# Designs tried in a protein design chat: VH-VL binders against p27061. Part 1

No score or structure here was measured in a lab: all are predicted.

Target 1, 240 residues: p27061
Amino acid sequence: TENLNSHVFPRPLIIEYPEKQLRDELKCTTWRFVVETNNLSPWKTIPEECADYVKEYMVGPGYKMEIDRVSDEAGEYAKSVDLGDDGRDVWIFDVDETLLSNLPYYSDHRYGLEVFDDVEFDKWVENGTAPALGSSLKLYQEVLKLGFKVFLLTGRSERHRSVTVENLMNAGFHDWHKLILRGSDDHGKTATTYKSERRNAMVEEGFRIVGNSGDQWSDLLGSSMSYRSFKLPNPMYYIL
Unless a header shows other numbers, all headers, positions and changes below count from the first letter of the chain; Kabat numbers aren't used for antibody chains.
F, E and O stand for the ipSAE by ESMFold2-Fast, ESMFold2 and OpenDDE, each averaged over both directions (binder to target, target to binder). V2 = 0.75 x the mean of E and O + 0.25 x the DockQ between their complexes.
[cut] marks letters that were taken out.

## First folded at step 1 (VH-VL)

Design c2 (framework fv_cixutumumab)
Fold by ESMFold2-Fast, scan of step 1:
Structure c2 (fold): chain C 240 residues (1-240), chain A 123 residues (1-123), chain B 108 residues (1-108)
Amino acid sequence: as target 1 above (240 residues)
Amino acid sequence: EVQLVQSGAEVKKPGSSVKVSCKASGGTFSSYAISWVRQAPGQGLEWMGGIIPIFGTANYAQKFQGRVTITADKSTSTAYMELSSLRSEDTAVYYCARGPYYYGSGRYYMDVWGKGTTVTVSS
Amino acid sequence: SSELTQDPAVSVALGQTVRITCQGDSLRSYYASWYQQKPGQAPILVIYGENNRPSGIPDRFSGSSSGNTASLTITGAQAEDEADYYCNSRDSSGNHVVFGGGTKLTVL
């Protein structure tokens, strides 16, 4: 309360932003920022007014530049790590929107404007044609050559194991130590809970989780977190 | 199964331009990157550039920057390579080839190749 | 001048093992892929991702890498293996594809 300055707003120790510098065209840039910083409650679709923004971001240079930066920073971190001589230093990669892009599917479903349809997405997955994200393929190969063990940890169902292996290999990914998919006992768990449980198992087996790459906060947060986490952008959807 | 069908042979004069087409049949054009690779008579393979059709953005080898333009028409599943300011040294077989695409460069490998288009540049 | 260097020619006796090498600094960071080309034909992918074979490629073809060198090994060479072999990889920037100069394999 400002009793002595009751006729003055705002108070002298408050940062002021002139109204002329506030832009409606920044609304979607601001929305994407709060999505990527995990400041929004769980959401089902992108804002309708941001549909064109999200499309242009995903198919334009913005997305490419950001995934390149994340992978470059991850690679520099990986090179800086002194690996143990026991072969137990691990890098975890999420699959969807981290190693493989579902952009061909989302281009037919308005880049996140449509409510997720698991039946239609499963049909796309069974095609086994999702393309690789090139900056992630580069990082993947770099961490393998540095001596990391690679675990692939995906929310995809065990029933899609065969097609996921075929898709990953066709996209250029090879030599992973383990590919972990959701089993029957993981049905109904949030991605955060499921992935935490799998990371707990890795730690119990004696592995050190040095790095972890994913496009969702649910890939990165929870128990048995990596020493460093690297989050790829994804404004098209949200997973708990 | 997927096949890449290229346009027919061309004979061009120095200083002119040539535009070669590559039609993808059987399979999803949008799921693969298309590269252009040339081979002069008795010489090795030379990567010219490539395109990711869903982006419409192309990447070019430094040697061809400013002379080559690669485009894609998703509605017809056709990629194009246009080379301008032709010289006798541009006489070659020009191949289109598909590879798994990703957001970045460095297409890892090319699993399906067109039969090649012979371009002869002579006065 | 290429970023990836191959010997221009190599010979192998029928049924014997041959190794074709590809050398370049980018191979410290990126895997090589290998292509077979016969006269008048388009190249055929024989190895990708260091040591993966496409469907239909015989198991006598294998790949390996160490340091700045990638190798294609053909065990028990057959007459039909006589061809030009090209390696490819990324350049040092990771932004472009580069090919080696090619190696002509003669099966004696």
Scores: ipSAE 0.000, ipTM 0.449, lowest interface PAE 13.7, mean pLDDT 86

Design e11 (framework fv_lerdelimumab)
Fold by ESMFold2-Fast, scan of step 1:
Structure e11 (fold): chain C 240 residues (1-240), chain A 121 residues (1-121), chain B 109 residues (1-109)
Amino acid sequence: as target 1 above (240 residues)
Amino acid sequence: EVQLVESGGGVVQPGRSLRLSCAASGFTFSSYGMHWVRQAPGKGLEWVAVISYDGSNKYYADSVKGRFTISRDNSKNTLYLQMDSLRAEDTAVYYCAKGHYGDYEWYFDLWGQGTLVTVSS
Amino acid sequence: SSELTQDPAVSVALGQTVRITCQGDSLRSYYASWYQQKPGQAPVLVIYGENNRPSGIPDRFSGSSSGNTASLTITGAQAEDEADYYCNSRDSSGNHLVVFGGGTKLTVL
């Protein structure tokens, strides 16, 4: 008699991928993608196995190409916006890893392998020598030329206001409408809460937040979000 | 060309009011925080008040809080200090001073010539 | 409000180096700025943000800070440097207060 293959319990129809070898670089690329898409729980340091990957990304063409792309897309959006006649259309920029690069500091602190040390970072900030991110400087100048009011919204403490102003001006940034830093009432707040509260105040004053540029999701999410948000990459650290 | 010129100083009796003005020229007044700083005869400098570039934020020294009001008119490039309930201890030369850039700043790159306020019976 | 302490007087010989100091807890968090005031005149900013000089200020003026102390150094003092010198800093109380030191009278011998 005939034994027919006509009654098989079907397994689920699930796509199968060839898994012949996975390199650590691919694992680290996957980790960075998950971080940048806000799919990872809060973290304190990069994975040790990804230290070389993160360093190479930050000092190599990968980082530069991605910040150039984000800034170019933001600029195209800005040009497409019909501004009101009341001068109340706003573009918000975060400062650290958005306008100014702390890469000289992080190059001496293993590009995210070390737990953040606020004392050492404050000493670096007080030098006032952080260089500009060139693509962000270009975008900054473009949105000003288009008639946007620029608000700078930073997690830096009010105690660093003077050195932050000097650093920004030496880096080529001028003519912002307002620079907002953390005051005493903001101690202990997450960046998401703090920046949301400041954006709420802007909206209450009658400003329209048309664009917002930042390297952390905490710069962009929460209440009173911009019409369009532009996230720069930053795999070195995570801010709540 | 770049200058601050104070006016409105004079002799006033205790408990009365006086208003100081500071006319700015040669720079974009609306871009800078502005301060009042005073100096009693033979004494050092004492910070009095600050106003942000747009007038939205104001801070005062504890010695004058509740009695003095700082204000500005960006259309006239003018800074004001309204001094109420004046005391003998308020006798001083009052300087207006320009902050650097943006909101209130903690250093002063330009000072006026000063105007003398004497509070006496 | 935080206090900034300066010695009331200091002397330096012509051409020599003098250091004027300013002490206070706010200097742990904020940089000092320095002002020169001559009799009957308004103060003039000579150093800001620790060690930056405005246009027109001679390079013999420099600033430094360490811990709760800021210093103004005048290298090769000249007769025209004779003046009162005031430091200022932002108050650490969080109310954006500005505090001044009591001033140091520099005499150039």
Scores: ipSAE 0.000, ipTM 0.412, lowest interface PAE 15.5, mean pLDDT 86

Design e4 (framework fv_lerdelimumab)
Fold by ESMFold2-Fast, scan of step 1:
Structure e4 (fold): chain C 240 residues (1-240), chain A 123 residues (1-123), chain B 109 residues (1-109)
Amino acid sequence: as target 1 above (240 residues)
Amino acid sequence: EVQLVESGGGVVQPGRSLRLSCAASGFTFSSYGMHWVRQAPGKGLEWVAVISYDGSNKYYADSVKGRFTISRDNSKNTLYLQMDSLRAEDTAVYYCAKDSGYSYGYRYGMDVWGQGTLVTVSS
Amino acid sequence: SSELTQDPAVSVALGQTVRITCQGDSLRSYYASWYQQKPGQAPVLVIYGKNNRPSGIPDRFSGSSSGNTASLTITGAQAEDEADYYCNSRDSSGNHYVVFGGGTKLTVL
């Protein structure tokens, strides 16, 4: 008989890899993979050695191909769901880097190499000119057509409500059931805690969170998670 | 009850060091950037330094660069200003002030101020 | 070092409107905040982020900005509005630096 228990092996048995200098490109691809799989500790800026990599990813085909794929997969899932006849099946969308792109802002601020500047970002937000992510707009329209209620759940402050509504409408988004922003009692909470609390409220109100789209793990994880979560890539910044 | 209370001011000789403290209460200290602002007798407000909510970023006025160090201890809800190589022109009331910005950034508008602590640099 | 220019003094009659101005290149890119300071007291924020008023600030205080100029307007000035007013903004020569204007002494006649 074949008996693997009779084998004698050298000690210690440790897998060995060929020795070779890794290129910075591969190091940065590895860093981005670790970021997108939620294996990296909280961080403030991208690694300096990866600045060119992140820029090329964001302005090149990589970013577009990945957001297209995520949106396509979400759309296939949405079509597969048997909705209830009560209008209480919900799809949640984050706003920044999910429906609206702040890439014009980040192109002037080195794509994540600069520490976040809330004064500069506030001025950009107040312009109300962030463009739509085309693949997300297509998904948005599809889930509406399928009969989902859409909730927009953003870390933006209530003080930005008017300009956020105007920007979303000008970008082609319409007919959401609710747009939820941070109130005064939500300041100081991590995004994970804040968004979990708001999802808890939705569930308590009788809604079923069938899908949830966001660019940060803090948009997706915590309590009252969706049946399926869809994470868009974002290597430029991290939100706890 | 949102409050900032400065301490550590006093009379000090030129060339000496002094450390100011600012105790924060009534808000989530770890969520906001913090500033030091000074005012010499009979003069206007002069910005001194800012520190981000997590302490990772610090910026200083040119007049104090290399001499002053801003720091914070979020576990104690306390802001500090270490002042080295003090000069007569550093004589002022020193205010700590909370930034009015986001939890992950700062706006350079200051919505909460302490009462100030007087630093006099003289013989 | 003042990159922001304010007039040293202005006067207004009780009940009338006064406009205090702040000028500097940084105001093309950054909003000004405004502070009221009465003798022997700490400054009080009255306007931030162009035209936002903190809770407790009377609605007679408003802010505006155009080009390199920011303005604080007090409509229907009251006796208690007599104070020094300071603007602040970011320094255009460096990121994350703050600059205050020289201050404007408001006298309510």
Scores: ipSAE 0.000, ipTM 0.411, lowest interface PAE 14.7, mean pLDDT 86

Design e5 (framework fv_lerdelimumab)
Fold by ESMFold2-Fast, scan of step 1:
Order: C-alpha cells, then structure tokens, then sequence
Structure e5 (fold): chain C 240 residues (1-240), chain A 124 residues (1-124), chain B 109 residues (1-109)
C-alpha cells in the first residue's frame, strides 16, 4: 500500500543541562552513589570537585540518616532471626568507620581529599579517642540482647590491640566474644582475603555468620559471607 | 634522618660463618618488622628473612632456611643475620630494610627504608 | 611457589610514557610494590600498596593492578628515570614470604 513506506519523523528532543554548579553537585552525588553501590575500585582520593560535597555529607544529616537507616534495617533483620539453641549465631562488626568514627582525624585532612598519611593516622589511632557511631552502638547492644555472639574483625594490626580495646570500651562497646586483628601471617593480604580467611575459620569452628556490618565492600564480600550483609556508607576512602 | 647502616660483610671460605649487623637510627626501631634482602653481583633482588617488631616471629627464604638466623636487639636498635654453612651462591650485597605497614594494620610488603648494603663474598 | 615475571628490558623516548609489567598468581591476593635501583645504589621504593607514592617520589610514577598483573607507569619519562625497576609481592605459598620480580632495565632514549 501507499502507507507501506510511511516514515516517522524524529520528534525534536531538547535536553537542557543544569547550570554548572548544579551539574557538579549531581556529578558528586552520582559519584558517591556509584562507588558505594557498585564496589568501583580502586581509588586513592575523592574527586577534587567533590571535596565540599563529601565534607557536607560527612558532617551533615546525610551521613547520619544513612547510617541510622542501615543500623535500623540490620536491627529489624536481627529481630527476625530464630537463633539456634547452641549459642553459635554470630554478628561480625568491622571497627573503623563502622563502630568507631575517625572523623576527628579526617576533619583535619579534608575528608578524603588528601592522600592517606599512615604515620599521622597511626598517631591518631594511638590516642585511643575515636568516638562511637551512635547508631552502630545501638545495633551492637540490640544484637547482644538478642543473644548473638559478637566478633569484631578489624584490619588493624595486633600491635594496636591494647589501644583498640581501650578505645572500644571507652566508646561504650563491651562483651564481644572475640576481637580479631591482623597478625604477622596476614602481612600483605588485601582486606578481602584477610577477612574471608578469618570468616572461614569461624565457620570451621562451627559458628554461623548471621549478620555482618562494615563500611567497605572488603568487609562483606569474599568467602564464608554472612547470611545478610549491611554496608555503611564511607565516601572518604576505599580499601580493597 | 631515618637511617639503616649494615656492617660485618667480608670474604669468607665456604662452610664458614659470618654475622651481619644493621644499626637503625631516626625511628622507633622496636615498632617495625625488619627484613634482609640480598643481591648477587649483576643479579636481581632476592628476599632472605624477616623478623617481627618484638622478635617473636621469624621467616626465611627456602634457600637459607636452616643455615641463617635472623635476630634483633631492640635495646640497641640493631638487627642481625647469623649466616652459617656459607656457600658460593650466598655471595651478594646484603641489605637490611624496614617493613612498611600503615596505621590501619594493613601490611604492604614494601620496604621504605634501605641500608647501603654490605658485601659478603664466599670464595671458591 | 609463586614467581613474579618481568620483561628484562624496555626503552622509552624522553618525555614519553612507558609501562613496566609484573605478572604472577600472588598478585591476585596481594598488592605489588615497585623499586628503582641505579648502579651502585640501594633500591628506592617508588610505589607501594598498588598505587601509593612515598614522600619525595614524583607524581609521574603511578601503579595499577588487574588480575595477576601489576604495572608501573612513568608518564613523561625523564633522563634520571633510567634505572632497573623491581616489583615485589607476598608469596601466597607461605614458604617464601616475599618474592621479587627479575627486574626490568629501563633505558631512556
């Protein structure tokens, strides 16, 4: 027919991009969302154009609201679990940026814009004064009350055990079953490999890893994963 | 001003022993693991041994296991390598090196400070 | 035992970019570090933990890693970059705690 060759004229498509400032703000929101949700790695510093965004996020309501949400969701999951009669149901917590906040340190180091300075961070850790993340402290207390065994699994060295115990107790954490730090045999391992091996050991010992809370994908992924994993936001740094 | 200075190298006959020393200054020696790394003339780097910050853990390359002993004296800021049953293949410049790790406890398998090296020659 | 393999030699023209590679199964589990060594001198750490530079190392040096391969990139090579470059990593077998690559001699033309 005559209409066999009917053709559709393209509709005019007009796309108006936001002003530069709004585009930059959307770029930084998109950057944070994508690196946090998709395990995009590795990176050493935040984008320079996002320095103000990350600072405002970390010290403002955004960070607080998101860690509150993660902890609330974890708590609801914990309450829904039927624990075994053997006392072998475990909740794992990472320490840095999960139970303890290093924001006082990062506030003097531009919230991820500066390349990590291990010597200066070591001095901060040795002070033993990192404050508790309030929503994580609440979750911690809730899972203990529900009957979970708590394992603390940190990338910190055994040489920091004493100061880490002191800091955790001063911050309000206590009654954990084990605090596991990196030993000499963990030298050079990525955090993913190290934490996977420690979780493998827990499973081999007969524990069931019901929940796991951490701010890095390396806290949560790998072998012997928990039944449910809860990732806290951390746009300031990435650990493989 | 962080510095490592090796000493004790020299010429020795096969089957005999030498003890190398490494004097540390400018940092808290007792807080760091320490390594020995060697380099045969015209060849590449070869790792020899490591000792933990407190001396409780020691590991050796298979080529020297059972013949070499790493030790340290934190009160004197000094690292040692006792080399027994030396072979021609042990001829090398021996470096002491500081083990680098960050404050999060992540080890990098990196040597950020090296000594100048001391030559050990095992003749014939 | 894990072995780290490097090409023995590579050349680059002054001001151009060169990439030195290191391959080994241990790199799937452990980061690579890189050292520069000039004749008669001790090695100098230029990259650790995949892509961290020690204080004093120029920003033209960078590192990257994918699977069993680690790379050292020198962007805008200078005459003073002529040296031997060694990678190292942890031996995953546990018998050889640390392993070095065979080294790559960089010539700046």
Amino acid sequence: as target 1 above (240 residues)
Amino acid sequence: EVQLVESGGGVVQPGRSLRLSCAASGFTFSSYGMHWVRQAPGKGLEWVAVISYDGSNKYYADSVKGRFTISRDNSKNTLYLQMDSLRAEDTAVYYCARDYYDSSGYYHDAFDIWGQGTLVTVSS
Amino acid sequence: SSELTQDPAVSVALGQTVRITCQGDSLRSYYASWYQQKPGQAPVLVIYGENNRPSGIPDRFSGSSSGNTASLTITGAQAEDEADYYCNSRDSSGNHLVVFGGGTKLTVL
Scores: ipSAE 0.006, ipTM 0.505, lowest interface PAE 11.2, mean pLDDT 86

Design e7 (framework fv_lerdelimumab)
Fold by ESMFold2-Fast, scan of step 1:
Structure e7 (fold): chain C 240 residues (1-240), chain A 122 residues (1-122), chain B 109 residues (1-109)
Amino acid sequence: as target 1 above (240 residues)
Amino acid sequence: EVQLVESGGGVVQPGRSLRLSCAASGFTFSSYGMHWVRQAPGKGLEWVAVISYDGSNKYYADSVKGRFTISRDNSKNTLYLQMDSLRAEDTAVYYCAKEGWELLRPYYFDYWGQGTLVTVSS
Amino acid sequence: SSELTQDPAVSVALGQTVRITCQGDSLRSYYASWYQQKPGQAPVLVIYGKNNRPSGIPDRFSGSSSGNTASLTITGAQAEDEADYYCNSRDSSGNHYVVFGGGTKLTVL
């Protein structure tokens, strides 16, 4: 009888895994992982086979547990920071899918399976009824209480300033230092370029960007990055 | 249901002036930047001018800068192009074009008018 | 540079795949949008933001982008697709400037 324990062989230099047939569930979990790690090229819609997966993730415990964890970790970091005496330590928050949820809109548009309709989304924004993400509201209140200045940096246009302010206040957000929206000079810029330019301006004014919360890599990457970045999940859409 | 309707085109002599209008409907006009794009007979598309949603910022192609003025009246949902010191090379169909939404995606033209022909000849 | 370059003409056999290309330095920073224009008609948006289709545009139209090059692909070309195709993008040297490609005349054989 052969006994494998009686032989000593070197392991291969290349890690080998048994081949297995793909399952739609594992395929969609893998897809979401590569989306959230910035490993996927820019995309316009979620994979059709993952439509049910994305819906269940967004309305179920998965999304809630992950945003809770991100906010908890951000709060621990915020508490660990020694703030300067000059009041120039800043926390930046993105608005859409970071402070306010557009889930009511996306529930009528298959959670990312439909091609983005800018006219219909504009009508939704003008309603001013997007609900708060509860874990982000908690973090927001915590960083304010710790003495951070809060800057809100959104890809929304200046034309939506009034309704955005109304929506934020009704959702429970107050006392931000500045709300920055896209002006006419920013139209046509990628979110990465636009947000980098606004962060550059903050640094030039003497602010220290200690933390930055957003759901897109374009909220977090580029020039004048924060000391720590916190990325909320969003598998429904991609912003360049 | 978005509609853009241009008017004001015609035949005009070199050195004279002409004003084009574009009547917009089916969307919140005051929320979008608007453009003029032209096309000479048998030629390609050439961008002419843009005006921001509030009218505070205006930009022009080098070929028309100093001669053309873009403006808008948000209370009347109307875009204008004042064309001064017209030249033979300004002969083209002029299209009114609406910007797409800037929130999630960079700049593009989602709706175009039917165009109005401007002919500059002596 | 802000120039966008397109081949002036391309042909495809009915039912076959054709790729129309647009090249320029601005495409390193901004996605191209694509417009179809038939004789005597206004341009119609067929692709925006790299690979988004407006409602009513057939699934056979798709976009792609890599480096300084953007492409419009028509898979299974139909006779009705015979038209001029224009790409456009932002001028990377100016904040509000727009540039168009010279246009490509597609002939369906």
Scores: ipSAE 0.006, ipTM 0.495, lowest interface PAE 11.2, mean pLDDT 87

Design o3 (framework fv_cosibelimab)
Fold by ESMFold2-Fast, scan of step 1:
Structure o3 (fold): chain C 240 residues (1-240), chain A 124 residues (1-124), chain B 112 residues (1-112)
Amino acid sequence: as target 1 above (240 residues)
Amino acid sequence: EVQLVQSGAEVKKPGSSVKVSCKASGGTFSSYAISWVRQAPGQGLEWMGGIIPIFGTANYAQKFQGRVTITADESTSTAYMELSSLRSEDTAVYYCARGKYDFWSGYRYGMDVWGQGTLVTVSS
Amino acid sequence: NFMLTQPHSVSESPGKTVTISCTRSSGSIASNYVQWYQQRPGSAPTTVIYEDNQRPSGVPDRFSGSIDSSSNSASLTISGLKTEDEADYYCQSYDSSNHGVVFGGGTKLTVL
């Protein structure tokens, strides 16, 4: 006999967890999706149980297909925009994990399982050999051809300006309007605060931020946001 | 200067398996991708699959999926290609080749150094 | 997936210039780098062009590569033809959608 009160109002949908094996298989996929889409709290390393998953994602088809899709969508948006005739329409690109890949560095540091070592990373940066993300290079060239001004906005320190310019040019990036790095006054600021302040300055100068590409929510959120933002995946690290 | 040195010629019966080795000499292959390419007598080059040893990631051509296994041992700088369920059509010279891996510029599995080739003959 | 189509054979006299085409059946030829390999009879292939238009050390400057997006093709051009250039030539690109290497069918160059 069914309870009469349960017939009056629908019961909540009961969703059972899948069997342990399937749950274990999906654990890391769900972790990556949830942290990527919801900008969850700061974390220092990937979950240890997801180390193999993150490695497979980064070096396999998953990462490649997703960055290709983001760049394709950004390109279609860029082509759809009617630019003003004043040369003030801007596309912003983040550098690390957006235009340049540090995957060679992270392959020697377990793809996010190791706590970030700024001394070792600085040595890698100073080599100036980070490869281009090919789909981002294609997007970059398309955006320039369409008449956008390109601003490069990076969390890298001003002390790395020369090697960053060299690396970008060797990787195929040219003709940006400005390359903006962290100055001394930006020490201790979150990336969200720092990048918001720089975008505020662009708007105050009369630029329209039509597009913005970055791998972190801190590249995209805050004040003076672009008309449309394009987030590349990055499960290896989190920046506030 | 790096060389890729392959194992010697093999004669196999239909239905058996063959495992060909490819050893990097004069340098390492851990920072490169290794491809396996075959060439039947009088025919063109056909890609079977490749591996990036440092990542442990292997990819296979659809035609060979389920029959080919590509592995690498970084400690010996040796890559392997194993082909199972051999048929007469598998008679070919099998090459290993190393190439630059560049995931993001579209230069994956481009080849700069080739092994000497291994003749595999499938006959009854 | 896509195919790379090359002419089966080309022939030219010593000292002349020859161009071998490599046409991609679907998707842009510019989407991925194109490499060119030379295979002399009885030998393993060797690379003559990488990354569309770059020459490895030791390859003469009379070998050049180019991409033409309008015809959706890559080309290998060999100037000042020598008898030693007689070989089979293969173009190769990468199919990012299917995660695989694609070779052209090969072109036999005869120098008479």
Scores: ipSAE 0.000, ipTM 0.402, lowest interface PAE 16.4, mean pLDDT 86

Design o4 (framework fv_cosibelimab)
Fold by ESMFold2-Fast, scan of step 1:
Parts: C-alpha cells; sequence; structure tokens
Structure o4 (fold): chain C 240 residues (1-240), chain A 124 residues (1-124), chain B 112 residues (1-112)
C-alpha cells in the first residue's frame, strides 16, 4: 500500500528508442507526421531515404484515405453551419494539390526529391490537363449545393488564368464566385502573405470565410483565417 | 447498392443511328462519371467517351469524335450514348460503366459498376 | 497519346503463379492509377484490382497488382491458379493529356 505520489523528485519517464529495424520503418512516417503538423522548418526536398515511402504514400491507399477523410469532415462541418441570408458565406479552395492533382508531373520528377523547377512546372500547367481530386470535387459540389460562395485562391500566376480556367472546368469544377491568381504586385511574396492579403480583401468586402481547404499551411494560416480550416496532406513539397 | 441497367438489344441498318440508355439506381447519379465502352465480337474493350452528369461535360475518344454523342438526364438518372452513321464494324456489345477519371475516386475506382451490356447489330 | 500493351495470351497449370504485364508506350506508368478487369465469356467485365494494387471485396488475395517503373509496366499476378480464373484480363489507365480512358488489348488466360 505505498503512495507513489509522495516521491519528491520522481524519476523522469525514459522512453527507449525502438529497435533499429522498427525505428527505420517509422522514420519516414514520423517525418511526414511532423511535416503535416507544421513542426518542421521550411524544406526544399523530401529526405532522400524517404523517397520510396513518399512515392508509395502518394500513389497508394494512404493518400487517398487521408484526403477522403479530410473532405468527409469538411462536408460534415459545411452541413452543420447555418448560412446567412445575404449570400456572404464563403468557402475558399486552393487549387494545386487541393482541387487539381499535379501527380502526373511529380511522378516524372521523383515525388519531391527534385528541387522545384518553376520553368518545367509552368510547362506542365500550360498543358491544362491536371486531373481532379475526386474527394475534393465531391466536397466542392456539396459546398455549392449548400449555398456557399466559392473563392478559388491559387499561387498560380495571372499569365496562366486561361489555362487554369480550362483545366478546372474540364476537371468538373464550375460556378465559382472568383478565381484569384498572383498578379505582378504579388511577385516575391510568400504564399502566406499573399493569401492573407487576398483573404483580408474578402473580409473588407463583407464576406465571412466559413471554410478554407488547402494542402499547405500557407493556404490556411496568417490573417483573416476561416472559421474552420481543412488541410489536405502533401508530403511532396513545402510552400512558405 | 448501385445498379446500371441498359436498354435492350437493337438491330440497325447501315447509315442509321442508335441510342442506348443506361439507368442508374442506388447511388448519387450526378456527381460520378458514366463511360461508354464497346466490345466487338471476339475483340477487346474500347473506350468511346464519358460524361459527368452534374456538369454536362462529355469527352470522346478521337476515333468516335463527331459520330458519338453522350448525354445525361439527371431527373431520370439516365445516361445515353448515341452513335450515328452506323457501319457493319459498329456491331458490338455496348457497356455503360461508372468511372472516376480523377486522380482519386473518393472511395470509388474507375468502372466500379458495369451495365449488363447492349448488343447492337448493324446489318442490312 | 499512349498505348497499353499486354501479351495476347498466357497459359499455366493449376496451382502455379501467372503474371500478366501491361506496358505503357510513353510517359510514366506511375503517372496514373492502373486497374485490372476480368471478363468471362458472355459477361460484363468485373474489377479484380483497382488503384494499382487494391482488391475489391470478394476478390481472393491470390490476385495482386504491382507497378514497375523500371520496365514502365503494371503487372497482374494470380497465384494458386484455379480453373475458374480462366478469362480475358484487361488493364486500364487514364491519359491526363487527352482525358481519355485507355485499355490494354487484353490477355486470354488459359488454365490447362
Amino acid sequence: as target 1 above (240 residues)
Amino acid sequence: EVQLVQSGAEVKKPGSSVKVSCKASGGTFSSYAISWVRQAPGQGLEWMGGIIPIFGTANYAQKFQGRVTITADESTSTAYMELSSLRSEDTAVYYCARDSRYYDSSGYWPFDYWGQGTLVTVSS
Amino acid sequence: NFMLTQPHSVSESPGKTVTISCTRSSGSIASNYVQWYQQRPGSAPTTVIYEDNQRPSGVPDRFSGSIDSSSNSASLTISGLKTEDEADYYCQSYDSSTHYVVFGGGTKLTVL
């Protein structure tokens, strides 16, 4: 019958590292978790030892199950909100890796192992053939049906507006209120700063940002944040 | 439970057109793509085109561009495939199938449900 | 535009393992998911593998799918081969550049 809480200086909890084999197996899962929880410093490429892990995650059930879950949770939230009668309730969607998948591009560029090449990526964008993420398309349709106004807020350049519209429509997206791309005065801004400024403008116009879907923390954090944010996974790249 | 039920077999003369229907039940019709796939006797599967009903957006394989029209009626949950200028080479079983031409499928894979097939015979 | 190439036919004895390949002519096989369909005479196709390597409910674990980027091909592997596996098998992928669904030519599996 000893009361162990009476110890004045309890021994620290010592958590031993797992055996090397299990530790090696968990290293990349742990890295991805830290990336997705915004606990990692900015990075340019995935760890080389995690290349196979990221590829298998992106083309396998892991990615699919996680984006399905995020979209399902967003849809439940959307159905739970009482919209105002003024048509000012907004849902914001990021485009790349949120509505459209660039996985065909990244499959030819090692799923995050290569430093981002803006010239090659722009050529891919100009093709206008990025496929829809099906779980996001379902959410998009539900949000429109519920009466939300949809704003599309992308880091893509204004010079790609025409092809982005064509790609989105061919992928099944339509009836958005605005598609906002980077103008010349946005050159050199971080995505966090740029997207915060665009959200500030929406709020100043009288819109309520009820939901916001994106694959990067820079889509979701900063000023004029949504009431609820929904982050899709993306271990292939990081945007400030 | 999703089911796709197609219209019955047809015999057509060369130069005429045929319109095959595919009625969906048990699921959300409007938000999933419906594709049409044909199979000539003893031959492989050939994709003709598809439609996403909610958007009315249809796309067609190059070989059928200009001859095939794919439409959908959301009120009846029915997709249609009309093929014009029929030739003897168009004799085939025509299938409708629910598909996802998206990178992911929100829990559905391309061609997760198939219709039973409609035999179209083109002969004089 | 790309094509998916399959062997016209394969044959193997009951209890053995057979592998059917599906090779993409241009662009990476990993760029788009690959599905596999089984078709018996007089029937519509049924899915045996979706999204490269996933099995639908009711498909035995003897069926597996894989992707090999080095050969630019997908493979359907059937282990413990049974006579009821005798059928035509089709691979299928999606061409993002054309928005076309692409089928392989099909492989006739004979179980002798």
Scores: ipSAE 0.000, ipTM 0.395, lowest interface PAE 17.7, mean pLDDT 85

